# VH-VL binders against Spectrin beta chain, non-erythrocytic 5 (SPTBN5), part 4

Target 1, 109 residues: Spectrin beta chain, non-erythrocytic 5 (SPTBN5), of Homo sapiens (Human) (q9nrc6r3533to3641)
Amino acid sequence: TPTMEGSLEFKQHLLPGGRQPSSSSWDSCRGNLQGSSLSLFLDERMAAEKVASIALLDLTGARCERLRGRHGRKHTFSLRLTSGAEILFAAPSEEQAESWWRALGSTAA

## First folded at step 24 (VH-VL; from F1 with heavy chain K57R R98K)

Design F3
Fold by ESMFold2, look of step 25:
Structure F3 (fold): chain C 109 residues (1-109), chain A 122 residues (1-122), chain B 111 residues (1-111)
Amino acid sequence: as target 1 above (109 residues)
Amino acid sequence: QVELVQSGAEVKKPGESLKISCKGSGYSFTSYWIGWVRQAPGKGLEWMGIIYPGYDRTRYSPSFQGQVTISADKSISTAYLQWSSLKASDTAMYYCAKLYYDFWEGWAFDIWGQGTLVTVSS
Amino acid sequence: DIALTQPASVSGSPGQSITISCTGTSSNIGAGYDVSWYQQHPGKAPKLMIYEVSNRPSGVSNRFSGSKSGNTASLTISGLQAEDEADYYCSSYTRTSLPFVFGGGTKLTVL
């Protein structure tokens, strides 16, 4: 029973160590927040079975912020990991972006 | 050594079925996507689809959806490309390739099979 | 629509540098899609040369480099050698859509 799950778009802004990625585009995924871990999956079927996550992110010490503007998307927030990596997310609606932001903020403390 | 070994060349008639194989070795077969790529004689590369053998999850190029079946048998580390009814236009070289994947560093087909030539003629 | 345009052919003499272009649109390469490059000698399987725009896998010579600007990715081969004569394909994709597309290919001739 996840704390939060749903469709997201994501875009890598910074890699671990604060490195700039060589390319960066918006991709679709299914997010699943459980405990202090956010898992990203290719689709709902793989998320439901919790198999072959495309990312498993440890949120311990992470910071989540609503974005003042957008990076070519509406309903956005960012997630900065202690590794120095930063991922931008876009939800399907402002309501869902706010829900994700609240849920992520609660677990990143 | 990591390698993909494909089944031998095929000569078929239109309407016949065919299943060609791609056997992986030297790595965890169930942990990587395997893709299929077509190359018609004298033509370029064309992506057909991919499979994740660890969970039997497939995705097809729109051009090939419904035209072929991609499958895998993880017990023998083998992926398959299958036609139920071949057409002359299916004459091509077919490659399988392993997808390298790292969330932070990117994706690419890093290991390729040697190819399987399929010839379909009356 | 991720159509990728490459020149049909390019040529150079041993020791020269050449560049092969791969042009998409603002909806794909210009939107930040990943780009990889493959080399294919006649009768052989493709070989990965560049991924993630500019990364070289192990065993690929530093003579091969990749870059991207706007809607165009480029493969540059410096110090051209006879064995570089081959077909070269770009490919572009996103991390989760997983439909890959290839450019039409470029025949490199070493004079």
Scores: ipSAE 0.514, ipTM 0.828, lowest interface PAE 1.6, mean pLDDT 88
Fold by OpenDDE, look of step 24:
Structure F3 (fold): chain C 109 residues (1-109), chain A 122 residues (1-122), chain B 111 residues (1-111)
Amino acid sequence: as target 1 above (109 residues)
Amino acid sequence: QVELVQSGAEVKKPGESLKISCKGSGYSFTSYWIGWVRQAPGKGLEWMGIIYPGYDRTRYSPSFQGQVTISADKSISTAYLQWSSLKASDTAMYYCAKLYYDFWEGWAFDIWGQGTLVTVSS
Amino acid sequence: DIALTQPASVSGSPGQSITISCTGTSSNIGAGYDVSWYQQHPGKAPKLMIYEVSNRPSGVSNRFSGSKSGNTASLTISGLQAEDEADYYCSSYTRTSLPFVFGGGTKLTVL
């Protein structure tokens, strides 16, 4: 039962169905991984209180890969959902990116 | 059938306090942000702040931080905007709006109240 | 901060197509921020016309469409009708920022 929490930036790369988003920017959030679910929150306080999540991502069958200096951010990894959606994430450090990648990888597997 | 109904027009004097309301219906009031938007006479739209009624989470525009108070009573599906001391410059139309959010579709004020006109004059 | 610039006014004849621009910067629209458009008739509340740059809510005429290029988002109204005369506001936002900076508004006159 992997768990992980921390600050992240995220960028939508593909929408469900594999469609290109009409617009996408790097946005800040707080990520909370619980089992096979990744929840994204606006800030740390909301994350701590588990309130008003902006996303609840089902990681079942998902694929997570490290990215190497792409998309204008360091310490990045991608999360591809079975829906065809793909979200790019950036962690504050390489260490954290690695931790997220491993945690998400173990959950998705 | 989703709608926001705002309280009636107000005529006040400078220095007076005021609290206007916005009642939501037809949807889960506690599950969506409610925003307040000001429109001075003949001017554009200015967002003031938003509140998540389910948890009383409030965020203000920097321009309105400390100038107004946004609150909600989820038991009656009502959001509020209030001033402790009105100024003439507060004269404006005030709209509440339901904020739709979907992670894949983003934000949008999809439902608007009819507006509350606030007139502040000596 | 987000700053959005709209033309003060645009005009067109019935049946024509007109475009209203919403110009931001490389730090907002150019950075991939989303854009929404609102229509406001005199004395009425705004109405959502476009969200996420190009999506149209149910009930909104397919004469309204949205796009973006570079730092500029655009609202296009085809087959202009008298009822389209109104003020139009753009708004740009991210998925997590306090998103509601509005453009200055554009008055559309149908000649």
Scores: ipSAE 0.709, ipTM 0.905, lowest interface PAE 0.7, mean pLDDT 93

## First folded at step 25 (VH-VL)

Design J1 (from F3 with heavy chain E105S)
Fold by OpenDDE, fold request of step 26:
Structure J1 (fold): chain C 109 residues (1-109), chain A 122 residues (1-122), chain B 111 residues (1-111)
Amino acid sequence: as target 1 above (109 residues)
Amino acid sequence: QVELVQSGAEVKKPGESLKISCKGSGYSFTSYWIGWVRQAPGKGLEWMGIIYPGYDRTRYSPSFQGQVTISADKSISTAYLQWSSLKASDTAMYYCAKLYYDFWSGWAFDIWGQGTLVTVSS
Amino acid sequence: DIALTQPASVSGSPGQSITISCTGTSSNIGAGYDVSWYQQHPGKAPKLMIYEVSNRPSGVSNRFSGSKSGNTASLTISGLQAEDEADYYCSSYTRTSLPFVFGGGTKLTVL
């Protein structure tokens, strides 16, 4: 059960059911991976205190893939949930993107 | 039913302090952000700031940062907006609003208070 | 800062369809920012009419619809009724960044 915490940008690519979102931008957040759950927060302080998460993503059955700079951001990876939803993420560095990808892949498997 | 009830109209003089309130009911007050919106007479809506009452997290619009203080008392499901020294230009209707959020649906002010009219004049 | 431009006023006759535009830029609406619409009758508090560009809250008439194209979001009111006469405000935001920004508002007159 890997854990990870750090800054990310995210962009909704597909909504649950595989629908296209009406609006989707690259937005900054703080990610916190615990067990089979990825929580997103507005900032580092809120993440540290586990206050008012903006998302709690169940990673059970999910798959994670590296995007290798696609979709207008560097250091990117995608998270596809069993719901059909897909979220794109961008890390601050290639090293961090690799770490997130491995951590999420391990958890989802 | 979800509802926000605001305190009554205020008539003040420049330099006076003021604290108005917004009481929520019908929902978990500590689980949602609540915001304040100003509307000067005959003008549009201006976002002032928001607070997460459960943990007293507050964010302000740059235009209102340092000009007002937003707070909350979760024990009575009440949010507050206060001034230390009012100006004539603070004359306006002030609304509180519950902020809905869902990761897949985004933000929206889905419930609004009835508004508090603040008049500041010499 | 985000600036959202709305027409000062629009008008229509009962039964007609009218559209109110909310124009941003490639750095906000055009960048995929979310959009909501609020209705405000004289002397009343605003009411949420559209969220997430095109979704209606429960209780909102299906005569109200929202869309987006390029840097402009639009609120369309079909089958215009006298009760629709009000001010309408758009708002744009991201999922994690502030501030929330309102458009200048549009006064809708039903002739």
Scores: ipSAE 0.745, ipTM 0.914, lowest interface PAE 0.7, mean pLDDT 94
Fold by ESMFold2, fold request of step 26:
Structure J1 (fold): chain C 109 residues (1-109), chain A 122 residues (1-122), chain B 111 residues (1-111)
Amino acid sequence: as target 1 above (109 residues)
Amino acid sequence: QVELVQSGAEVKKPGESLKISCKGSGYSFTSYWIGWVRQAPGKGLEWMGIIYPGYDRTRYSPSFQGQVTISADKSISTAYLQWSSLKASDTAMYYCAKLYYDFWSGWAFDIWGQGTLVTVSS
Amino acid sequence: DIALTQPASVSGSPGQSITISCTGTSSNIGAGYDVSWYQQHPGKAPKLMIYEVSNRPSGVSNRFSGSKSGNTASLTISGLQAEDEADYYCSSYTRTSLPFVFGGGTKLTVL
């Protein structure tokens, strides 16, 4: 079973190599953390069947931080990958944001 | 190498049913979305809907919801567009297209079929 | 609801640079949605020219470039050639949505 799962919004902040994206918007997804990888899916049904993930993120060496200040969403955290990519996430509640932050931080060690 | 090959042109009468096909080759058919795009004579492109054959998940443009059925048969790597009762206004060129996707670089229809001309006249 | 507006036509002489606009709203292009551009010659299927606002697929000439500012995406063709005469369509979407709208199209005439 996954270490953590749930609904998230996400926004790409940096691409691999640390480059800024040409376009970026908040999107909805279902996140599934298992082992050292985070999978994102279009919806809960596809996540349950583990079909057609929209992202499979390697968390080895990643860092996760709670965000301060406004970024257009509440209950936010960031995930910085060793590739230099960075994704902003927003959870439905502060409790879920804390749970994600702890789970991601533990996975990255 | 990667190709979408569509069924041939159709001449039909109003009220008839029709099912046109789009066969994919040179890639994993079940791993990519396929979309259908309509182009009425002398008009622009209109997105109709899309299917993920590996999960049989469809999404329709609001303009076409309930007007057509999008389906796939993964055993023969083929997607379909179907009408239960054609209208003269369904006269158009219909394209299928494969969706390129990469989480970091985005979405686009990168491979297109040659088109299927559907003519509906009484 | 979400509409992408393009000029009906543009024209230019060989060697000239031209720009085709694709104007959306603050809730799509202005909110950071992706934009792609397609070229369609008469009687042919569309061809992808630009994705993610400014990326060129393999095999697309570097004379084609894309950009975005505010609610407007732009396709620029430098060194205009006769073969560039075609219809051009923009499309916009998010990471988790389908391309849910095409622009109305722009006919490019090379004089």
Scores: ipSAE 0.481, ipTM 0.812, lowest interface PAE 1.7, mean pLDDT 87
Fold by OpenDDE, look of step 25:
Structure J1 (fold): chain C 109 residues (1-109), chain A 122 residues (1-122), chain B 111 residues (1-111)
Amino acid sequence: as target 1 above (109 residues)
Amino acid sequence: QVELVQSGAEVKKPGESLKISCKGSGYSFTSYWIGWVRQAPGKGLEWMGIIYPGYDRTRYSPSFQGQVTISADKSISTAYLQWSSLKASDTAMYYCAKLYYDFWSGWAFDIWGQGTLVTVSS
Amino acid sequence: DIALTQPASVSGSPGQSITISCTGTSSNIGAGYDVSWYQQHPGKAPKLMIYEVSNRPSGVSNRFSGSKSGNTASLTISGLQAEDEADYYCSSYTRTSLPFVFGGGTKLTVL
């Protein structure tokens, strides 16, 4: 079971159902991947304690791909859920982006 | 029915301490952020800070950091706002508000208390 | 930091449509920050009217709608009624970052 934790920026690209979001910016969070679930937290402390997650994303059937410098951020990748929602992520480095992409890809498979 | 009930109006003098309360009911008090908003007489709304009662996590507006203390007692579903030493400029209406959050919908103060009027004068 | 500018006042006659603007910058509203709107009657607590730019909470009249273009968010009230007379505040924020900044407020008068 893949696991990963680290700082990320995220931007909502599509809402569940594939609708366009009314507003979307790049926001900071802490990601925690456990099995087929990706949890997002406001900060590292909350992530470490696993409390008050702002999102719990089920990765079952999800698709993840590298974006290679699109959408105004470096080190980006996208996550499309079976709900039709799509979230863009940006990692602090290319190495981390690659790690997240691989981890999420293996989990979604 | 979700409701926030605040403590009664306060009349204080400069230098005095004060602690006002906000009691939540009708929802899981420990599962939602609750915030405090100041409104000086005839003025607009000012966000002061928020607290997550379940874990006593607090975040302040830069303008109010160190000026007030926000706390909560989850055992009685109550949030607090307190001053160690009031100033005349603290005279205002103070609202507590439940902060709704959904990953797909963002933030919003969806439920508000009735407000607590604090008057500070010599 | 976020700075939001609202007109001090707007007015309209019953049945008309009016719009209240909330102007930010390319660094906040223009950058995709969320926007919410609150209604406050005299001597009363604020009430959430719109969240995430255009979503209306349950129980809020469909006469209220929200939109955004460029660096400006707008609250439109159609079929203006006497009860709509109140102060209206916009607020902008990011999904995970503080602060929650309010606009200066707009007094709506129904003539």
Scores: ipSAE 0.731, ipTM 0.911, lowest interface PAE 0.7, mean pLDDT 93
Fold by ESMFold2, fold request of step 26:
Structure J1 (fold): chain C 109 residues (1-109), chain A 122 residues (1-122), chain B 111 residues (1-111)
Amino acid sequence: as target 1 above (109 residues)
Amino acid sequence: QVELVQSGAEVKKPGESLKISCKGSGYSFTSYWIGWVRQAPGKGLEWMGIIYPGYDRTRYSPSFQGQVTISADKSISTAYLQWSSLKASDTAMYYCAKLYYDFWSGWAFDIWGQGTLVTVSS
Amino acid sequence: DIALTQPASVSGSPGQSITISCTGTSSNIGAGYDVSWYQQHPGKAPKLMIYEVSNRPSGVSNRFSGSKSGNTASLTISGLQAEDEADYYCSSYTRTSLPFVFGGGTKLTVL
């Protein structure tokens, strides 16, 4: 069973190695947090079957931080991976952003 | 070698049905989106739609929604584009293409089929 | 919802550098939409030349480069050769929405 799942928007802030992306925009997905892994999927059906993830992120040693409405979206948080990559997320509500932040912070440690 | 091999040229009359094919090899067919692109004679490229064969999920461009059906048979690694009733304006070259995807480096049609010429005339 | 504008034609002499533009709006390319470029010789399938604005796939000559500034993406071909004569299309998309659009195409003539 997932620790957390739900609809998210995401935006790449830094690539692995801390590199700046050549382009970056907000995209939508379905997130599924299970164990120390966060999987992003195109929709609920693919997330439920755990197939064709658009990202599979290892959260070991990651840092998660609330951004509280920065970067052109509300209900935001960031996830910094040990690879140096950083992804910004936006949840549909402040309650869900807080829930994601708590779940990611617990598993990232 | 990653390859997409399309069915041969078709000559049809208006009102007839048609199903053309795109067979993938050299990669996991169910792991990548396949797109269909139209090119009318002397015209540019037009995206028609895409399918994820692993779960038979399709997305159509608004211009082609309801005009064609995109499907796949994963048991033979083949995607299809079909019309229930062809029009003369369907005369075009039709390409299938495999979508390359990497979360960090983006999306692009990296492998293209050779094309299927469809001619619709009375 | 994306409209991508390319010049209808561009020409250059062998050895010259040329640039093909792909202009969107502040709501798409200017907002960070990804851009790819395709080359198509007459009677042949398109070939991917550039993805994610500036990345070259393996096997594509380093004479091809891509960039973006404001609402415009650009494909630059240095050391122009006769075989570069082709049609060139830009395309844009987002990672998860999967709607794709192509620019109208640019015919490159090598003089």
Scores: ipSAE 0.418, ipTM 0.784, lowest interface PAE 1.9, mean pLDDT 86
Fold by OpenDDE, fold request of step 26:
Structure J1 (fold): chain C 109 residues (1-109), chain A 122 residues (1-122), chain B 111 residues (1-111)
Amino acid sequence: as target 1 above (109 residues)
Amino acid sequence: QVELVQSGAEVKKPGESLKISCKGSGYSFTSYWIGWVRQAPGKGLEWMGIIYPGYDRTRYSPSFQGQVTISADKSISTAYLQWSSLKASDTAMYYCAKLYYDFWSGWAFDIWGQGTLVTVSS
Amino acid sequence: DIALTQPASVSGSPGQSITISCTGTSSNIGAGYDVSWYQQHPGKAPKLMIYEVSNRPSGVSNRFSGSKSGNTASLTISGLQAEDEADYYCSSYTRTSLPFVFGGGTKLTVL
């Protein structure tokens, strides 16, 4: 099973049900991919200790696509959940974005 | 019923130490952040910091970092705010508040304590 | 740091609708930061009235509503009642970054 951990920025694009969020900024977090679950944490320390995750995203049936520009960030990719929610992510580098996209794509498949 | 009950009013002199408390009930105390908010007499609300009692994780406002200490005793569902050396400018009402969070809904202080008045004067 | 500007005071007669603004910048509210509103009666603790810009907690009157446009968030109180007389504070923040920033507060007087 694919695993990955690292710094990310995220932006909520669509809420569950496909609704437009009332507030949506690019926020920093620490991502941890384990199996079919992506967990987000406030910082590396909390991620390392798996303490107080801010999100636990079920990737079953999800779709992940690379974004080429747009949304005010480089090295981006989108994650659309079966719930209709869509989250945009930005990695620190193009290489990391590609790695995340492949890992998440493999898990969602 | 979710409730936060704070300790009573304090009258202190500059240089003295102080520790006030906030006891939570009616919910899982270790599963939610608790914040402290200062309100000087006749002034607005000022965020000081938060603590996650389950793991004693704290985050401070830059203005209060190193000025106060936030802690908690989860065995009695109580959060604390303390000063090692009070100043006259610390005179204010201090509120503790439970922080609601949901990934899709964000943050909000949904439950507040009744406040603790701290007066510091010579 | 973030600074949220609110009018010092607003007033209205019973039954009227009033709006309290909370103005930030393109770097906070305009950048998609979250917004909450709190009501505080004299000598009492604040009470959450609106969260996530426009959501009402259970128990909060539907006379209270929230919105935002550009760099400004707004709290609207319809069918103004005497009990609505209080101070109102907005707050803005992101999903992961701190601190929480409060506006200067607005005193609402019901004439």
Scores: ipSAE 0.741, ipTM 0.911, lowest interface PAE 0.7, mean pLDDT 93

Design J1 (from F3 with heavy chain E105S)
Fold by ESMFold2, fold request of step 26:
Structure J1 (fold): chain C 109 residues (1-109), chain A 122 residues (1-122), chain B 111 residues (1-111)
Amino acid sequence: as target 1 above (109 residues)
Amino acid sequence: QVELVQSGAEVKKPGESLKISCKGSGYSFTSYWIGWVRQAPGKGLEWMGIIYPGYDRTRYSPSFQGQVTISADKSISTAYLQWSSLKASDTAMYYCAKLYYDFWSGWAFDIWGQGTLVTVSS
Amino acid sequence: DIALTQPASVSGSPGQSITISCTGTSSNIGAGYDVSWYQQHPGKAPKLMIYEVSNRPSGVSNRFSGSKSGNTASLTISGLQAEDEADYYCSSYTRTSLPFVFGGGTKLTVL
């Protein structure tokens, strides 16, 4: 039922307001794109039951760009939110990265 | 006012069972992870595990998995740490702590209980 | 594999600045993991002093500051006061890592 769902890695590149984070690393999550919202969950069980998301990202007005291996990962894309925040994502494969980029692009802006 | 109140000190013998408690108040108990932290006499802090009471979801430190049981009763806003058979090496101070979380600003144990001293000796 | 090394003790005189180091590896702090710091007075529960490397919770004095460089995070206390005498623990984590690790602790003595 979600537009897109799957395992991702993510990294906070910019905080709201465009501020640099004090520290940032790649973390694992389970992503779920539904409507104009991207939910991130700690693990597959919590994602399947839609419990206690670690992030609920509003994609309205967001920009999604393919990065193609910048920042130390290969299958990457970014989301820049209207808040000024930016999150980098890495998918398990190039095919999945393109699928995410296509799904997010049709949902954003 | 956010508060975690732990059960009182325990003096036990090896082989006895024990369940200590941590009652949360002043916040939505089911909306935050609660962690348990051990401090053996004269030693540092050791993370034992956490629970998300709203979904009864637990994770344990590898050093403590199978050694203790972490649980919660959300109807009375209480988390528990339990041993089925205490050992002398379980003698320590045990803290519960509320995990603050914000996706943009990170994780931290921002509110701590007062501690429960568990003494296990023959 | 997320061991964090702290000096066993540090000392300073009132009014001085001191630093407490927390050294990890290229696989944790050096890989961009966040760091928090906790203060513990004898017989008391730990208190959060710094999170996300350098952020102070409300009510924590601006004499406490945090930083990170390479594999090492640092807690700096300026204008030392007698009340600062305590044990200090670092911890490291990621946004999805719920397991925290604590450093071994540093006893700060104010002379």
Scores: ipSAE 0.479, ipTM 0.810, lowest interface PAE 1.6, mean pLDDT 87

